VH-VL binders against q9umr5. Designs and how they scored, part 458

Target 1, 268 residues: q9umr5
Amino acid sequence: SYKPVIVVHGLFDSSYSFRHLLEYINETHPGTVVTVLDLFDGRESLRPLWEQVQGFREAVVPIMAKAPQGVHLICYSQGGLVCRALLSVMDDHNVDSFISLSSPQMGQYGDTDYLKWLFPTSMRSNLYRICYSPWGQEFSICNYWHDPHHDDLYLNASSFLALINGERDHPNATVWRKNFLRVGHLVLIGGPDDGVITPWQSSFFGFYDANETVLEMEEQLVYLRDSFGLKTLLARGAIVRCPMAGISHTAWHSNRTLYETCIEPWLS

## First folded at step 21 (VH-VL)

Design yh73 (framework fv_nofazinlimab)
Fold by ESMFold2-Fast, scan of step 21:
Structure yh73 (fold): chain C 268 residues (1-268), chain A 123 residues (1-123), chain B 112 residues (1-112)
Amino acid sequence: as target 1 above (268 residues)
Amino acid sequence: QVQLVQSGAEVKKPGSSVKVSCKASGGTFSDYAISWVRQAPGQGLEYLGEIIPMFGTRNYNEKFKGRVTITADKSTSTAYMELSSLRSEDTAVYYCARSKYDILEGFSDFDYWGQGTMVTVSS
Amino acid sequence: DVVMTQSPLSLPVTLGQPASISCRSSQSLVWSHGNTWLNWFQQRPGQSPRRLIYKVSNRDSGVPDRFSGSGSGTDFTLKISRVEAEDVGVYYCMQGTHEPYTFGQGTKLEIK
């Protein structure tokens, strides 16, 4: 039978956002046990990402224990970063497919509706002053704010993203890399019409340089140094890239064509 | 935003559904979250759920999951709360209220409320 | 769920005298360094609730200075320095730190 699927939502989300995804899975893989985790829903999605990782970790342990043949993760938007950290901190995870739905894997730097909604008086150019403070790092969105014009501050102040990406040293980095490499497949999904994730290539480990020119994953220092295992996974044939145009940020989990093309093939 | 105007009173039979509207005026509808809160006669306030129209995201109190559905129509600046499988204990005044999630100034919870909609469930 | 407990539930006050309402949460309402999502609402007879205080101590526009909020962690207080006739109604504390948002039982303020 099919491996269980665990779903981790995004900013301000809840399990309700995934009702179409569950219908698609039931149609193509009948009998699949799908658990959408109702933790850090709504406003609590703004809690520090390490706090969210701890809570989600406690929730996934019994699910993984009941599935010795493995589980799949489908992680949406900032939820993809939670799942990145889960795979690193758990020395006993049995995740086969980690499916990342439009997650800012290298961070976020854009004047989007999300930024203006949460920081109505701030511009992306000055948000680094807020996000890279200890106060700002108590909000999830600041944990993956990546200002390409202030890399020194990002590297020193990011309490989450710089650490899980291996961009800053951490005592546990070697263990985190070993644990992450246990994943069977890293399925990256995203696209140019998302409208929220900026740059959209962040979903594929691409990001801005200091001139705001996007450099793809293979040009990133984290890839070249193999800081958490991307180069090893790519060489192993374990990274799947599935870009799709025409999909807005809130539609990744409810688009039938996207599901059939990018998700369905990886749910064994 | 200046005002939230709700639809009129409803009388419903047990087992039916009710849909209450909340029309926002005087501000940018998409800049706010809209929450629903109820109050049974002579009792306190109970949170049902919230929608953020700009993001299309919604979150429900576990007690009402499966029975409550909150939606929004940005073109008419109107939020809706539908409650199904009605029971007599669902008799209450239902309020909409708006919130702002400004990280710099701090969250502004329920700064304006609608006038309330009395929903009576009787056989 | 976070339980919000108010005391007293019935508050008879002589006109012009001060009034104080306590609110205690079953767990800390601190989000981050100094940010605490504790709010106070007033509901006059037959009316919708009206927010008086947000983030523990911030008065809403149009709310008289005689209303003040204070507290930290799990213990909060709403004070009315000089009760006026228009203050009759039920007062609710509410926490927004943890989902679902929860309200206290309400304190009914009456003129004696």
Scores: ipSAE 0.733, ipTM 0.867, lowest interface PAE 1.5, mean pLDDT 92

Design yh74 (framework fv_nofazinlimab)
Fold by ESMFold2-Fast, scan of step 21:
Structure yh74 (fold): chain C 268 residues (1-268), chain A 123 residues (1-123), chain B 112 residues (1-112)
Amino acid sequence: as target 1 above (268 residues)
Amino acid sequence: QVQLVQSGAEVKKPGSSVKVSCKASGGTFSDYAISWVRQAPGQGLEYLGEIIPMFGTRNYNEKFKGRVTITADKSTSTAYMELSSLRSEDTAVYYCARAKYDILEGFSDFDYWGQGTMVTVSS
Amino acid sequence: DVVMTQSPLSLPVTLGQPASISCRSSQSLVWSHGNTWLNWFQQRPGQSPRRLIYKVSNRDSGVPDRFSGSGSGTDFTLKISRVEAEDVGVYYCMQGTHEPYTFGQGTKLEIK
């Protein structure tokens, strides 16, 4: 029998967005129990990410408890960051494959329609003034705003991303690393035509330096220091990178070729 | 002048479906979420769900899950609410209303409403 | 779901006198410090609802200054300082902090 699959959605989303993904899973892995978590739907997706982590944690505990052979996580966009934190805060998770669908794992720095819709008078160059305030940190999108020109402010003000990435010290860092390393496979998916995640390499733990030149995962300080276990996972052969061109941000969960190439192989 | 104009009254049989339209004018359709709220005769207001047309994202009240579908056609600035498997207790006036999620100004819920569409479900 | 409870359900009032409507939520409506998504709507007979108040105490453009909103956490009040004939209708509170958005059962304001 196949391991249960838990799906965590993204910004403004709900379980409705995953109807095609569920169809694909049912076709290739019939009998799989798939739970798409309808928590923090719509505007509630703007709630602080630590609040979302707590709510999703409460929902996943009974699912994991009923599946002694393990579970798989499929986490889309912002949901990939929720899943990162879940794997760190849960001292007894049994996640086999953590599949991250175009998630801004190193943060976001781009002018997108989502940003203009929420901050219609702001530009990416001045959003740091809002996001790195206590007010801004009460909104999920600001929890992973990573301005490469104000990295000092990001490191001091980010209440979520800088902490889970080990970029700022935290008393629980050692325990979070130990817990994260329990994961069987870290499957990273993303691509250059996403159009929302900026830089798109953020989905693969790459990010801008101060000159907006993208440095890949292996050149990141968090990797080099092994802050939460990326270097250890890569050495174990547990990191899978699956980039695909031609896919826009809202199409990752509804593209059959992507599913067959990047997701299906990891749903044992 | 912002205006939300809804389609006309419908009379439906139990078990059928109804699709109500809401056309936006006097503003940028893609800058707003469109919500649907109903009111049974002599009763209060009940939220059905909403769509953000720019992104195609939609969220439904769990009570109506599996029966309600909200869609949008950006070319005509029109949102639609379809309710299936109709029962007599679905008899109500159905309203569309708009919302804006501006973080700095604050969320603006239901500042403008459509005129309402009476849906009667009878055998 | 968050339950919104209004009182009174029926409010007969004399012209020119003040009126108050209470709204209580089953859960806190605070999103973050300074942000509470509570709204008040007026529905005149045969008409669509009209928003009077947003974010607890902010009056919509064109709404007379005799209408005011106040409250915090779970307890909110809509006050009309001097009722006029055109105020006849049903008043609803609504929370937007938690999905699904929910409304109070409504308070019918009538002239004595």
Scores: ipSAE 0.696, ipTM 0.844, lowest interface PAE 1.5, mean pLDDT 92

Design yh75 (framework fv_nofazinlimab)
Fold by ESMFold2-Fast, scan of step 21:
Structure yh75 (fold): chain C 268 residues (1-268), chain A 123 residues (1-123), chain B 112 residues (1-112)
Amino acid sequence: as target 1 above (268 residues)
Amino acid sequence: QVQLVQSGAEVKKPGSSVKVSCKASGGTFSDYAISWVRQAPGQGLEYLGEIIPMFGTRNYNEKFKGRVTITADKSTSTAYMELSSLRSEDTAVYYCARVKYDILEGFSDFDYWGQGTMVTVSS
Amino acid sequence: DVVMTQSPLSLPVTLGQPASISCRSSQSLVWSHGNTWLNWFQQRPGQSPRRLIYKVSNRDSGVPDRFSGSGSGTDFTLKISRVEAEDVGVYYCMQGTHEPYTFGQGTKLEIK
């Protein structure tokens, strides 16, 4: 029998986006119980990420409790950050594979059409004025805005990402690290043709330095300090990197080759 | 000038499907979400669902999940609402209306509406 | 789903007199400090709904000053200071804070 799979969607999303993913899982692992969580759908996906974490936590607790052999998480885009926090705040999770599907794990800094859609009068260079205000932190997209030219403001104002990544101190940091390290496998998926996640290497814990040069995970202070366990996970062989070119942001959950290469092997 | 222009009235048999169109003019189709609302004769307003063409996302009122499908064609600036397995109680005027998700200014719900499309379900 | 309850449902008013419509939500409509997604719409006979008020108290362009919105949390009011003949129609409150968006039952304003 296969472990149950829990799916967490992204910004403005709903379970509708995962129809093909469910088809693929049913074909390769028939009998798998897949739950796509329809919480914070549509506009509610803009609610503060800590609020979303609380709601998703309440939904996953009974699913995990009924699966003593463990569960798998597949978390798409913004949903990958929700799952990062879930794994840290839950001292009783039994997650085997955490599959992060093109999620901005180190944050977002890009002038995409998506930014203009939500902030019509802003540029990436000045969005820090809005996002790092108390007002901006009441919206999920600002919870992971990471301006590499104002890293001091990001560290002081981010109510979510800087804390979850251990970039700013928190009383629960030691417990969060212990909880996160209970995960069996951290499967990171992303690629250069995503077109939304900027830089795309954010999906692999890489990010811009102050000159907008991308530094990979092993060069990040978060990794070097082992702030939430990345270095420990890598040392025990628990981190899987699966980059794939040719896939746009809205296609990660509906590409068969991607599924077979990057997701299927981790759904025991 | 902003207009949402809907397709004409439809008469359908029970068990069939109807597909209503909503064409946005004024060159801002991709800047907005499009919601669908219906009104049975002499009754109030009921939300069906919403599509965000920019994000390729859609969400539906749970009451209509499995029967309603909302799509968009960016090249023609047209949103569609298809309702299947029609029943007599689906007889209503169907409206499209736009939504703006501006984080700084706040959400703007239903500032412009289409003219409505009467859908009559009769045998 | 959030239930929106309007009162009265029928509102006969003499021309030139004030009118008031109440709207109550089954749960708070506050998104964050300062933002409450509560709207008021007017539907004249044979026409599409027209938005009058957004964010509780903000009047849309072209809406006469005699219309005003107020309220907080779960209790909201639409007031017309002096009813004119053109105000005949059905008035709906609508919440956008929680999915799915929901409307009140409507209040039919008629001239006596």
Scores: ipSAE 0.806, ipTM 0.893, lowest interface PAE 1.1, mean pLDDT 93

Design yh76 (framework fv_nofazinlimab)
Fold by ESMFold2-Fast, scan of step 21:
Structure yh76 (fold): chain C 268 residues (1-268), chain A 123 residues (1-123), chain B 112 residues (1-112)
Amino acid sequence: as target 1 above (268 residues)
Amino acid sequence: QVQLVQSGAEVKKPGSSVKVSCKASGGTFSDYAISWVRQAPGQGLEYLGEIIPMFGTRNYNEKFKGRVTITADKSTSTAYMELSSLRSEDTAVYYCARDKYDILEGFSDFDYWGQGTMVTVSS
Amino acid sequence: DVVMTQSPLSLPVTLGQPASISCRSSQSLVWSHGNTWLNWFQQRPGQSPRRLIYKVSNRDSGVPDRFSGSGSGTDFTLKISRVEAEDVGVYYCMQGTHEPYTFGQGTKLEIK
C-alpha cells in the first residue's frame, strides 16, 4: 500500500496544474491517496508565507494523523518554501519523502518576466528597496527575495527565508532543526532551463555570492554550520539531487520523463 | 489604449456548449489576467473564473467547476470561455474583463471590460 | 465565499441632490498595510460595467469628482455629491481580496 501524497502548489496556482502529475501517480502507484491543497490559490498565493504556512499546516495535520506509516510531500516552486517551514514548525510531522520541485530554496534574484509582471517599474538591482521594507515583507515573493549585493539587508529584513535557513538567529531554531531532521528523504529537483528560478541552482541550495558566482550547497555557510540540518541529512544519505535540462518552470509537474526519473522512485 | 472585443451573440439548445471569445488589443496580451463575469437578464454580476497567461494558471468559481473552461491563445491575443451542459438558467450576457497585478500600484480589478456577449439557451 | 450586501437596492433621487450607497462584506477585505481591494462599478442601461472607484477611495481616470468612496474593514460607502441625469444606472460594489471575487446585489439609481 502506498503512503498518501500531499501536493502544495506555487505562485498564482491551484490544484488544476497537477492533473498530469495525478495521472502519473495513478498509473505507477495505483490506489495512492493524493491530496492537492487548494489553499492560497490565485492572488492569495501573494499572502505572507508565514500566513500560508499556518493555513497549510491546519490542512496537513489531519492527513498526517490518518497515515501512521507516513506521508510524502510534493511541493512546487514557492510551495517548496511553504513545505520547508511546515517541516520545521511541526513537532510531529511524519513526512517520508519531501519532493521539492524547482523551488527557490536559497532565494530568488532574477530579472525575469515574472518580476516584470509583478513589479513593472522595478529591476532586480533595485527591488531590495521594496522587498526589505515591512510593507514588502507582506508579499510572499519578497519573503524569499535574496539580493546577493545587499546580504546585510536580506539578513536583517527577511521575515521568512533567512529565518528558516538559519541565516539569522531565531528562538525556535533548535526545535525547527530537530523537526526538519525527521524527514526521510529530501528530494531536490530543478534545472538550467527553468527560466524563472534564478539562479536555478537555488533549487539545490546553491546561490550567488557578491560577484554573482554560483556557490553550490556544500560551499554555503548554512550547510557548513549545519544551521537547519543539511549537512546531517547529506551525511545520512537522505538528500537526493535530480537535475534535468529542457524543462521550463510551468512544465515540472507535467513531464513524464521527469516524473519517472525524479519523483516516482520516492513514492513508496 | 486597451480594448477587449468579444464574439457575437449565440442561441444554444439545452445540453449544448458555448464558447465565447475575447480579443485583447492596445497592449501585450500576456501582461493581463482575463476574468469572465456573467449577468442574467435583470440580475446582478457573477464571477466565473480567470486565466493568467503569463503563469499558465486558471482559477474557477466552485459554482461552475466541471462546466467552465477558460483558455488563451497568445498568438491571436484571444481568451476563451467555454461553458458546457447549458441550462436555461445560463441565459446571460457574458463579459470578459482585465486584471493586472502590479504590487506597487495595487491590483487593477476589472479596469477594462468587453462589450458583452448575449448567450440565450432555449429550444 | 465573501457575501457583499448593498443597501438600498432601489435609490430614487431628486436631480442635483446627494446619493449614498452602502456595501457590507461578510469578512474583512483588508489585505495588508492599507491595501483593501474594494471596487465600485457603474452600469448604465445597455452598457458594460465601468469601474468608478478602486481600493476603497481611489477614483478612476475620467470619473467626475462628485463620486467618492470611503470605508474600512467590512463597511463601505459610495457617495454622489450632486446626482446628474447621466448617473442613472445600477451600481455594484465588488471585493477582490478573497477568491472567488464577489459582487453586491446592485443598487438601481433612478431620478424621481
Scores: ipSAE 0.684, ipTM 0.844, lowest interface PAE 1.6, mean pLDDT 92

Design yh77 (framework fv_nofazinlimab)
Fold by ESMFold2-Fast, scan of step 21:
Structure yh77 (fold): chain C 268 residues (1-268), chain A 123 residues (1-123), chain B 112 residues (1-112)
Amino acid sequence: as target 1 above (268 residues)
Amino acid sequence: QVQLVQSGAEVKKPGSSVKVSCKASGGTFSDYAISWVRQAPGQGLEYLGEIIPMFGTRNYNEKFKGRVTITADKSTSTAYMELSSLRSEDTAVYYCARPKYDILEGFSDFDYWGQGTMVTVSS
Amino acid sequence: DVVMTQSPLSLPVTLGQPASISCRSSQSLVWSHGNTWLNWFQQRPGQSPRRLIYKVSNRDSGVPDRFSGSGSGTDFTLKISRVEAEDVGVYYCMQGTHEPYTFGQGTKLEIK
């Protein structure tokens, strides 16, 4: 039988977004128990990411307990960051494949329609004034806002991303790294035509330097220092990269070719 | 200024479906959620669901899951609410409404309302 | 679902007199520090609802200052300092903190 699949949605999202994904899984892996978590839907997806991590943790514990052979996670957009934190804070997770579906793993910095929707009067160059305030850190999008021109503010004000990436010290960092390293496979999916995740290489742990030049994962300090285990996972052969062009942000969970190429092989 | 204009009244038989439209003018269509709320004659207000057209994201009240479908056409700035398997209890005025988000004030729910569409379900 | 309970359900009032409507939620409506998404709507006969108050106490543009909102957590009040004939209608409280969004059952304000 196939391992159960747990799906974690993104910002202003719900289980409805995954209807095609569920059809694909049912066709290729019939009998798979798929649970799409209906927590933090709609506006509640703006709640602080640590609050979301706690809620999703409570929901996944009984699912993992019932599946001694392990589970798979498919985590979309912002949901990929929730899953990153889940893997770090759970000292007993049994996740085999963590499938990160176009998630801003190194953060977000860009003038996208998403930013305009949430902050219509702000541009990427000045959003740091809002996001790195106490008010801003009460909203999930600001928890992973990563302005490469204000790295000192990001390191001091980010209550979530800087901590889970090991960019700022935390008492639990060693335990979080140990827990994260228990994952079987880290499957990274994303592409240049996403149109929302900026830079799109953030889905592959790449990000802007201070000159807005994209540096790939292997050039990041967090990778080179192995802050949360990326270098160890890559050496172990546990990181899978699956970039695909031609897919917009809302289409990652509804493209059959993407599913067959990047997701299906990891749903044992 | 934002204005929401809905389609005209409809009379439907039990078991059929109805699709109500809500055309937005003024302001940007795709940038904000469009919500649907109904009101049975002489009764209170009941939330059905919403769509954020820019992302195609949809949220439905669990009570109506499986029967309600909300869609949007950005080219015509029109949102739609389709309710299937109609019962006499679905007789109501159906409203579309648009919330507003302001960075300083936060969310401002249901700032703009359509005029309402009367849907009557009778044999 | 969050249950919103209004009292009274029927509010006959004499012109010029004050009126008060209470709204209680089954759960706290605080989103985060400083934000509580409780709204008040007025629906005149044959019309769409009109928002009077947003985020507990903020009056919408064009709403007379005789309308005021107050409260915190789970207990909220809408007050009209001096009722006018045009105020006849049904008043609803509504929470936007938890999905699905929910409304109170409504309070019908009538002139005696």
Scores: ipSAE 0.015, ipTM 0.564, lowest interface PAE 8.0, mean pLDDT 88

Design yh78 (framework fv_nofazinlimab)
Fold by ESMFold2-Fast, scan of step 21:
Structure yh78 (fold): chain C 268 residues (1-268), chain A 123 residues (1-123), chain B 112 residues (1-112)
Amino acid sequence: as target 1 above (268 residues)
Amino acid sequence: QVQLVQSGAEVKKPGSSVKVSCKASGGTFSDYAISWVRQAPGQGLEYLGEIIPMFGTRNYNEKFKGRVTITADKSTSTAYMELSSLRSEDTAVYYCARQKYDILEGFSDFDYWGQGTMVTVSS
Amino acid sequence: DVVMTQSPLSLPVTLGQPASISCRSSQSLVWSHGNTWLNWFQQRPGQSPRRLIYKVSNRDSGVPDRFSGSGSGTDFTLKISRVEAEDVGVYYCMQGTHEPYTFGQGTKLEIK
C-alpha cells in the first residue's frame, strides 16, 4: 500500500550507506518497495552531473511506470542535485515526496575534507580557477561549486547548478519549471553540524552573499523571481523545512530521530 | 617510503569467514582509498572493492556484494577485508592497494600494493 | 562489466629485441579530454603487481624509459623497446573509467 521509494546516493557512495535507512522504512512502513540505485558508485560519482541525471532518469522510468499512485525520492548530498535536475527534465514524473537529505541546493563553498582530498593543493578561494573551466566542469563537484566572490564566473561557467536553479537563462527553463512543479512535497533536511555542506543553509536554498553572510531562501533572486517554482511551491504549502542539529554529514541516513522527525511523515 | 603490509596466510574451512588486514605506513592513511584485489592460483586479477577511510565510504564489486565487507581503523592506519561464506574457488592471494582521486593530477589507480595474503579454502 | 582483452597471451621474446602487448576494451575508456584511465601493471614471479604506466602513456617513477604506453578510446599498446632478463613476468592492462575496475587476462613474457 505504500508508495515505492527510490534512493539516490552521494559522492563515492553505494547502497551500503543506506542500510539503516532501509531498516527504519521497513519498521515503520512494512512492505514498502525501496530501490537504492547503484549507479555512479565510487569514482563514477565524480562524472558530470548531467551525465548522472541521464543515467538515473533511465533507471527511474520503469519504476515510476509500475507505480501509478506515485513514488517518493530520498536523495542524499550530491544526489539531491541529481534529483533536482531529474524532476525538471522529466515531463511525466509522478514523484510525491522529494526528500533532499543535506544536499547543497545553492551550491558549495567550503574548505572541507572533500575539497582537500580531491584538490590537495587548492584552497576554496582559488578553486574557481579550476572549477569554472571546461576541464573542471567535467567533474561533478565543480558542477555545484559556487564561489560567492566570483559570482559572475559561476553564472557564466556553471554547466549544471546555475542552469537548474534558473540563475542563468536556458531554452528549456519554462519546461523545467513546469515539470518540477509537478512534485507533491519538497522536503529539505540539513543542519549546522553537518561539517561538509558549506554553508549548511545551502540545503535550504540559503547561501552566502559577497561578504559570506548567509541569505535565506526568501532573499534569493531565484526565489523572488520564482525561476524554477520555489515561491509557487512555498505558497502552495509544498515545501517542508526540517533542520536538525547534532548530525554530521555521513550520519543523515543512519539517525533514527532524524528519520522519525523529517522523513517518516512524508513516505505515504 | 609508502608501504602496505598485510597479515599472514590463512587456511579456512568452506562456509567460514576470513579477515585480512593491510597496514599503511610512510604516508597519510586518510589521503587515499584502499582497494582489494584477488588472484586465484595461475589466474588473473579481480577487483573486490574499496574504502575511503577519511569518510568511511565503501564500494563493492557487485559479484561480491553480500559476502565482502571492507573496514578501516584510522587510529592504526589499517584497512580490513572480510570475506564470508567461503568456497574453494575463493582460494587466492588477496592484495590491498592504494587509490588516489586527485582531480588536478588525475586519478592514480593502484600505485602501491601490499605483499599479498594467501587464503586457502579446503576441508 | 567492461571486458579487457589482451593479445598475445604468451609472448616469447629474444633478449634485446622489442616486445609489444595489445589491450582492447569493450567500451570507451575516455572520461574527458586528456583523462583516459588505462593502466599497465607488471607482475614478476612470486611478487605483487607493480604499476608501470598510468593514464595511457605516463611512466611511474623508477620505470625504465624502454617501457612506453600509447593508445586511445578502446585500443591500447604497451611497448618494451629492448627486453631485458628482469622484464620476465605477466603484464596486465587495467581500466579505471567504469565500475567495477577490470583487468585484462594477462600476457606472459618469457625469454626464448
Scores: ipSAE 0.702, ipTM 0.852, lowest interface PAE 1.6, mean pLDDT 92

Design yh79 (framework fv_nofazinlimab)
Fold by ESMFold2-Fast, scan of step 21:
Structure yh79 (fold): chain C 268 residues (1-268), chain A 123 residues (1-123), chain B 112 residues (1-112)
Amino acid sequence: as target 1 above (268 residues)
Amino acid sequence: QVQLVQSGAEVKKPGSSVKVSCKASGGTFSDYAISWVRQAPGQGLEYLGEIIPMFGTRNYNEKFKGRVTITADKSTSTAYMELSSLRSEDTAVYYCARIKYDILEGFSDFDYWGQGTMVTVSS
Amino acid sequence: DVVMTQSPLSLPVTLGQPASISCRSSQSLVWSHGNTWLNWFQQRPGQSPRRLIYKVSNRDSGVPDRFSGSGSGTDFTLKISRVEAEDVGVYYCMQGTHEPYTFGQGTKLEIK
């Protein structure tokens, strides 16, 4: 029998977006119990990420308890950050594969249509003024806004991403690292044609330096210091990178080739 | 000036489906979420669900889950609400209304409404 | 679901006198400091609803300043300082903080 799969959606999303993913899983792994969590749907996806983590944590506990052999997580877009935090705050998670589906793991910085839709009068260069206020940190999208030109403000004001990535100290950092390292596989998926996640390499823990040059995961200070376990996971052979061109942001959960190549192999 | 124009009245039999359209003025459709709200004769307002054409996302009131489907065609600036397995209790005026998700200014809920579409479920 | 309770349901008012409608929510409607998604709508007979107030106290463009909204948390009020004949209709409060969005049952305002 296959391990249960838990799906965590993204910004403005709901379980309806995953109907194709569920069809693919049912075709290749019939009998898999798949739970798409319908929490923080629609506008509630804009609630602070720590609030979302708490709610999703409560929902996943009974699912994990019923599956002593372990569970898999498929976490899409913003949902990948929720899952990053879940794996750190849960002392008893039994996650085998954490499949991160085009998630801004090092943050977001770009003038995308999504940003202009939510901040129609702002540019990427000016958004730090809003996002790095206490007011802005009450919205999920600001919790992972990572302006490479104001890294001092990001480190001081980020209530979520800087803490989860170990970029700012936290009393629980050692425990969070220990918990995260229990994951069996970290499967990172993303690509250059996403059009929303900027830089797209953020899905692979790459990000802009102060000159907007993308540095890959192995060049990041959090990797080099092994702040939450990336270097240790890579040394264990537990990190899988699966980039794919030609896929737009809203198509990651409904592309059969992507599923067969990047997701299916990790659903035991 | 009305920015949202809905399709005409429908008379349906129990057990059938109805599909109501809501056409926005060109250039505004993708800037907003489109919500659907109904009102039974002489009664109050009840929310059905919404779609965000820009993101291709939709969510529904749990009460209507499995019966309501909201879609959008960006090329024609038209949103659709389809309600299946119709009952006499579904007799109502169905409205589309827009929402703006501006984080800095605040969410602007139902700032403009369509004229309404009367759906009558015949005896 | 968040229950929105309006009082009174029927509001006969003498022309030129003030009118007040209360709205109570079963849960706090505060999203964050400065962001409470509470709205007020007016519906005249045979017409679509028209928004009067958004974010508790902000008037929409074209809404007369005799209309004002106030409140916080779970208790909200719509006031009309001097009722005019054109104000006849049903008034609804509506919350957008929690999904699904919910409306009060409506208050019918009529001239005595």
Scores: ipSAE 0.818, ipTM 0.899, lowest interface PAE 1.0, mean pLDDT 93

